# VH-VL binders against q0atu2: the designs that were tried, part 3

Target 1, 119 residues: q0atu2
Amino acid sequence: MLDKKARIRTSREYRNVFEKGKRLSGRFLIIYYVENALDNNRFGFITNKKIGMAVIRNRIKRQLRAIVREYQGQVKNKHDIVLVARAGIGKSSFEGMEKDYIAIMKKAGLFARNANKID

## First folded at step 4 (VH-VL)

Design re3
Fold by ESMFold2, look of step 7:
Structure re3 (fold): chain C 119 residues (1-119), chain A 123 residues (1-123), chain B 108 residues (1-108)
Amino acid sequence: as target 1 above (119 residues)
Amino acid sequence: QVQLVQSGAEVKKPGASVKVSCKASGYTFTEYWMHWAKQAPGQGLEWIGEINPDSGDTNYAQKFQGRVTMTRDTSISTAYMELSRLRSDDTAVYYCARDTGSLEYPSGHFDYWGQGTLVTVSS
Amino acid sequence: QIVLTQSPGTLSLSPGERATLSCRASQSVSYSYLHWYQQKPGQAPRLWIYDASSRATGIPDRFSGSGSGTDFTLTISRLEPEDFATYYCQQYESDPWTFGQGTKLEIK
């Protein structure tokens, strides 16, 4: 889904986002984000055992990747962004996660100026 | 108690491959980065690479790229390191080590180490 | 990559003496990314000092770490028999995560 270039992949990259980035919470998601030195965005995804069994965690990750892919063209470039699933996300619908993502990304100012047309 | 238990010693011929296992217990395997290091006889420590046990993403030291593959099986809390096209200077003890921090905030230092696996490559 | 050079390579001292082990980095390393390990023959390394100066759990206060930038030091104020081992520094500033070559602290 997301190509290798658009993923946060190393331990140090995750630490950099959490150590130096800004944090913003939604109902089902938390985002951490920091400007990077690239010409593109990179995304990371964190789920833990509190969310549910492995099959549930994998489903949540797949759904979040799909949501990110749908809106990635609207995201301001040069950011590393980590999405952290909150404990209650397993009860959310895809549409619920999507609305939460849009809301927190707008609040963070990470969508480009024409992002208001994405509904 | 946190433990990392590695597979037993191996003797290999040049050109072969070896796969070392590292079974974790006493913590949630998928919530901590795992690292691998090499120590040749009488020598210091050398970092080989790391794996995110949840995503499977890996990052290798340049000198091992193309010869090392790190994988894991989350159902049995086990990490693996495979080294191919073995040479005599691959003779070493290989360690797995857990990052002290979480996936969310790795510390970059290693609080628990496996007991080591001696791999001997006969010339 | 960042090269960590430890000195001396071997340090021969007696119990009761003060030991000073140096770790020099080829580039600046943040204090939160410089760590020390102790290793005895036939054993895995043990985390000893992290974040340049913080002692790992159970490490006696005779061990102290200090330094910044490119120069870091591990000091043992009064050597005990169990302190004779090899000590490695390690950096997490830039991948690959490198170790120094070690300082062997041996009994005179």
Scores: ipSAE 0.712, ipTM 0.877, lowest interface PAE 0.9, mean pLDDT 91
Fold by OpenDDE, look of step 4:
Structure re3 (fold): chain C 119 residues (1-119), chain A 123 residues (1-123), chain B 108 residues (1-108)
Amino acid sequence: as target 1 above (119 residues)
Amino acid sequence: QVQLVQSGAEVKKPGASVKVSCKASGYTFTEYWMHWAKQAPGQGLEWIGEINPDSGDTNYAQKFQGRVTMTRDTSISTAYMELSRLRSDDTAVYYCARDTGSLEYPSGHFDYWGQGTLVTVSS
Amino acid sequence: QIVLTQSPGTLSLSPGERATLSCRASQSVSYSYLHWYQQKPGQAPRLWIYDASSRATGIPDRFSGSGSGTDFTLTISRLEPEDFATYYCQQYESDPWTFGQGTKLEIK
């Protein structure tokens, strides 16, 4: 699990990202991102019933957290980033989800261009 | 219809702990922030904290930091507030309240409230 | 924290009269984050006005909210017997959520 310091935890913090951040849509994910005044990145996750039943949502959350943790060191510093799961994510593979994450983060300029899946 | 049903009244001794439940129905529990408020007898409302039912992340008012723990059981759409090291001034009606805004758009206004739970702390 | 000060503490009026309740914030609050609740004895609060001026579902049009910045007002054009209660303003411009101390509207 992500460290508390690496998580967006309050409704106010989420609201700030949504109001002031930029939005990009991928195949399975939508990200909102904004610079913060901290020395670290913070991540938030949004899942809702449109992606599936509770079991599916829980699985997706675990997978997204795993992906974020895996690539956390490759993300530019001082950002608040919220990941919103799209409806189709419930039927995606982990690899597909990971690929989408990498693609959208690159598009956002939060990853280095040469960032790739870690094997 | 949306309903928040809280657990019954509690009587506790100083130093004890109390855990109040709030069962939600009529909506998707994990899609709305849940808040808790305190109202001492004859007094106004005081915000205690909030919980993201999806992630379990919490945010507490400084006054309650270290004594309050908010949790949830998504399988039964129930939120919990536990207050420890109780003292006489913890005597109050405690309310759970749903944020009208979804997780994606927290609004900060509470459209549905539990009926309240009276917690009495006395020797 | 943002302190909300409501005035008057108690307002004694008769049915048919106009009621004006004030909520003053210690610093500026966006209208989207200023709300009002009604509470009657022995009952839970009920959302009344949200976003400073929007009436919640089922709220009569004799109720209106207005204001911006640090000064907000709840107005009841013609009081009905069921309107006598305590009204609280609330903000979430910034942490923590705070409520006003309430205005008790009682029958004269």
Scores: ipSAE 0.855, ipTM 0.938, lowest interface PAE 0.6, mean pLDDT 94

## First folded at step 6 (VH-VL)

Design m86
Fold by ESMFold2, look of step 7:
Structure m86 (fold): chain C 119 residues (1-119), chain A 119 residues (1-119), chain B 110 residues (1-110)
Amino acid sequence: as target 1 above (119 residues)
Amino acid sequence: EVQLVESGGGLVQPGGSLRLSCAASGFTLSSYAMNWVRQAPGKGLEWVSIIYEGGYTDYASWAKGRFTISRDNSKNTLYLQMNSLRAEDTAVYYCARGSDYEPYYFDLWGQGTLVTVSS
Amino acid sequence: AYDMTQSPSTLSASVGDRVTITCQASQSIDSWLAWYQQKPGKAPKLLIHKASSLESGVPSRFKGSGSGTEFTLTISSLQPDDFATYYCQQYDSYSYPELTFGGGTKVEIK
């Protein structure tokens, strides 16, 4: 799980990322990201009703949090990052979500230069 | 003064090669996703390729295997290597900067460089 | 791949006219659509992103609207500088972007 300080919590924080941040799309995920004024990263997670019922959406959020937790040490600091699940994510495996996240984060340049640990 | 300037276009025979250059001024090229877009004479716009902020690349399906996008950060310059050229590759080639928000729409364009492929 | 269909291909109009250009996507692209203006011999110029968000410095007579599969660009009172070709462009691609432009709409003086 992510540390309390590494979570985007307020509507204002989410809105800032959506309005000022950059957007990259993958097969199952969209990320929005923007530099923050902190010394650490913060992550937020959004699942749309189109993905499925609450049980399914909660499962997907839990899986995405686990993926983010695994790679959080490789993410360049000072970013607010919101992961938005795309409608088709319910058909993906955990491995598929993970590969998608890695690819998007590499394209964004958000992994630190020591990212050789993942490729 | 923010600008993009393409060069390297010209006449080439079918099967030949050309390397296009795009020099960026007034901004750091590697801080943006950079794109190539082409336009055949009298025709519409066609996306060719992208290099993301993180250095990864994607191509239109017809360009894969023949075209290579790259950049040289020390020269602040984007490149398009075009191999195995065909008559249908005749076009003005534009370099285009992805927006502050997304890599996939373009808020800054160069003047274009003409590539003519004919016998 | 998303196909983008623009209509009309050409329209003739007079200064002061209200003109409307339509762009249709073969599948829903939500609001991920941009509009460009291109004059002969010049590079395209971005007018609108996210279907309706006007770029800085673009005159307010330009208005984008729509979502899903149908989008419009409206010029409320055509000016001499607006005679150009207009392109829509979708950008709701995933992992391998399949960015596509509409075929263009040439706005000519009547």
Scores: ipSAE 0.355, ipTM 0.805, lowest interface PAE 2.9, mean pLDDT 89
Fold by OpenDDE, look of step 10:
Structure m86 (fold): chain C 119 residues (1-119), chain A 119 residues (1-119), chain B 110 residues (1-110)
Amino acid sequence: as target 1 above (119 residues)
Amino acid sequence: EVQLVESGGGLVQPGGSLRLSCAASGFTLSSYAMNWVRQAPGKGLEWVSIIYEGGYTDYASWAKGRFTISRDNSKNTLYLQMNSLRAEDTAVYYCARGSDYEPYYFDLWGQGTLVTVSS
Amino acid sequence: AYDMTQSPSTLSASVGDRVTITCQASQSIDSWLAWYQQKPGKAPKLLIHKASSLESGVPSRFKGSGSGTEFTLTISSLQPDDFATYYCQQYDSYSYPELTFGGGTKVEIK
């Protein structure tokens, strides 16, 4: 699991990202990202009923957290990033989800220059 | 005032190459996703390519391998390298800026530059 | 790939008329749809994004609505300046083609 300090936790924090951040869409994910005034990155995760039943939503959330954790050390610092799962993500593989995340993060230019494990 | 100005269009023979330029003013081009969109005479709009803020590039399926989008940050200029040109590539080529909120709809357009591919 | 079907291709109307243009997506694109206006010899102009969000400076007589696969652009009372070609554009997700325009609707004087 992500460290507590690496998590967006409050409604106000989420609102700030949605209002002031940029949006990028992938096949299975949408990310909202904005610079923060901290020394670390914070991640948020949004799953809604469009994805499916609670069991599915929880599975997706676990998978997204695993992906974010895997690449966390390669992301540029000082960003708040919210991952929103799209409706079709329930039918995606973990690998497909990971690929989508990597692509979106590249589009945003959020990976460090020396990042590895990137397509 | 913010604006985009395309240049480089002209007459080329089939199989030829051409490089289009799009000069941005009033804003930093690299801070936005930039797109090329073309329009054949009397026809509709067709998306060609995008370069994201992070420098990642994508293309329409038909454009891959023949078209290359790039930018020069020092010149605040967007480019489209077109190779192996065909008659059906004849069109007005527009550069279009993705919105500040997201890169996928275009809030600023250039006047376009005409590319004519004919023997 | 997303297909965007725009109808009608041509629409004849008079000043003051209520005009409706339809855009249909081959699959759900949520609300990720934009509308553009283009006049002859000019670049397209963004009117609406996210299906219903009006761009700054666009007259309130323009209204975008819809979600999923069905979208409409409505001009409540057509003005002389509104005779042009209109295009819808989806920007839902990464696919080929990733960004797809409708075929366009030419609004001309009756």
Scores: ipSAE 0.607, ipTM 0.893, lowest interface PAE 0.8, mean pLDDT 93

Design n8
Fold by OpenDDE, look of step 10:
Structure n8 (fold): chain C 119 residues (1-119), chain A 122 residues (1-122), chain B 111 residues (1-111)
Amino acid sequence: as target 1 above (119 residues)
Amino acid sequence: QVQLVQSGAEVKKPGASVKVSCKASGYTFTSYDINWVRQATGQGLEWMGWMNPNSGNTGYAQKFQGRVTMTRNTSISTAYMELSSLRSEDTAVYYCARDLGYDSGEFYFDYWGQGTTVTVSS
Amino acid sequence: QSVLTQPPSVSAAPGQKVTISCSGSSSNIGNNYVSWYQQLPGTAPKLLIYDNNKRPSGIPDRFSGSKSGTSATLGITGLQTGDEADYYCGTWDSSLSAGYVFGGGTKLTVL
């Protein structure tokens, strides 16, 4: 689980990201991101009913949190980032979801270093 | 089979705009980003930017920001690259190329269009 | 000129081995996988190597790729006349202006 301070928690915080942030869409994810005034990054996760049943939505949310947690140390500083799961994500593999996240984050210019290094 | 077929050669005057098309087939057009790369005569490859056909999101190389516009028509699986305020140094072969970033998390171009020659001369 | 640096030309006789270097920085080669492209005269580039050392289907094992630090290398063994072409390295650049970058290209001449 992400550190409490690394999470977007309030509706106001989410609204700020949606209104002021940039939006990039991948195959399975949409990312909204905006600079913050903090010393750390914050992440939010949205899984709406289009994803599927509550069990599926919760699974997807757990998987996305796992992905973000794994690569959070490579994300450039001072950003609020909201991940919105797209409808097709329920049928994707964890690896596919991870690759999608990496690709979007790279195109957003949010990675400080390679998140997909083998070595 | 995956194919990217580009529009024909263009001859433009300085200050004009050119719009090159790239029609994709053999795969789900909206699932892969299209990149544009140009190559001046006798010169190397130069990346111009990417376009996501599903969302229309784009990312342009700094050199072309404000002068390039990448769009798409999903109904005909066609990507477009428009370059304005043309100058002689824009004379080049322009390529569209499919990006496999979403499949691998790394960016490389596995399929390319045949290229479109754009000549800018007074 | 180019973000990635390649030698402008290399040459060797048929059957020989050649290597083409590609030098970058931490924000590109250092942080991302390298791809190589072959461009035969008058044709569009063709993907030759991806993910540093992987070959697409149809690419013979005479072609190899490697990466170390901020540099990458393309190796070609058993050189054939048909290998005469321009070779470009490329990778994603994770700088503030994220985007793809190419090397300047290397002209391979088969003597």
Scores: ipSAE 0.894, ipTM 0.952, lowest interface PAE 0.5, mean pLDDT 95
Fold by ESMFold2, look of step 10:
Structure n8 (fold): chain C 119 residues (1-119), chain A 122 residues (1-122), chain B 111 residues (1-111)
Amino acid sequence: as target 1 above (119 residues)
Amino acid sequence: QVQLVQSGAEVKKPGASVKVSCKASGYTFTSYDINWVRQATGQGLEWMGWMNPNSGNTGYAQKFQGRVTMTRNTSISTAYMELSSLRSEDTAVYYCARDLGYDSGEFYFDYWGQGTTVTVSS
Amino acid sequence: QSVLTQPPSVSAAPGQKVTISCSGSSSNIGNNYVSWYQQLPGTAPKLLIYDNNKRPSGIPDRFSGSKSGTSATLGITGLQTGDEADYYCGTWDSSLSAGYVFGGGTKLTVL
């Protein structure tokens, strides 16, 4: 579970990331990211009804939180990062989501070079 | 304190429908999903679907899609499961069970009704 | 039609210990938390373990759960005659036909 100060919680905070941030798309995820004025990172998670039933959406959000928590120590500080689940994510495995996250974070330059979990 | 009390046993003919009730007490009915699980004689547990009592939203197991309807009446804290086009293979004990709800992401059934026997015979 | 595999039966003497396995896949046990249910003869199922290894209030600590990879295990120590029951693992399956799935059940006999 992510620390409460590491979570994007308000509509204003999400809006700031969407309006000011850069966008990168992966196979199952889209990330939006922007530098913040804090000494820490903050993460937000968006799932929508197009993904499937509510139980599926809730499970996906929970899995994405677990992935982010696993790698949060390798993420460069001072960023607000929003993960948006793409419609096809309901067909992915946990490993598939994890692999996609690693690839997109490396492409964004947000992730430590030596995170050797996805080839 | 928490209690789920189901309606009595039913005997039905093939092609009929059955509607089982599940009255909840001892907790806030709209805060937890109600799931329905059945068990045929000599068989294991078979999940049928969930229903959120606050919204009325449902999710049905693929096997029962098109034959099952799960509803509620929040004013009397009662959930319902209706199974139509009954056949002999539907003879089973039907349980309602409380879970944490679709919004929580946790799926375990902490309280169960006593079960309702439905017998389908000609 | 169960996607979770359990041994059909297990037995042990009073006071002994037993484990019950539950084997699944990445779409269920691998990515989701596991619960265990006890069904005493003639009664409704009862929750024994949730979130892989947590006990609800009133469940003694001689019942334990664990999960590794795509497998889960229920452990019972200090067996009592009153533990004779059917035991089911259960978890959410996040595959395309998503829903909750139970193991086939394990009959525990205390001899």
Scores: ipSAE 0.006, ipTM 0.551, lowest interface PAE 14.9, mean pLDDT 85

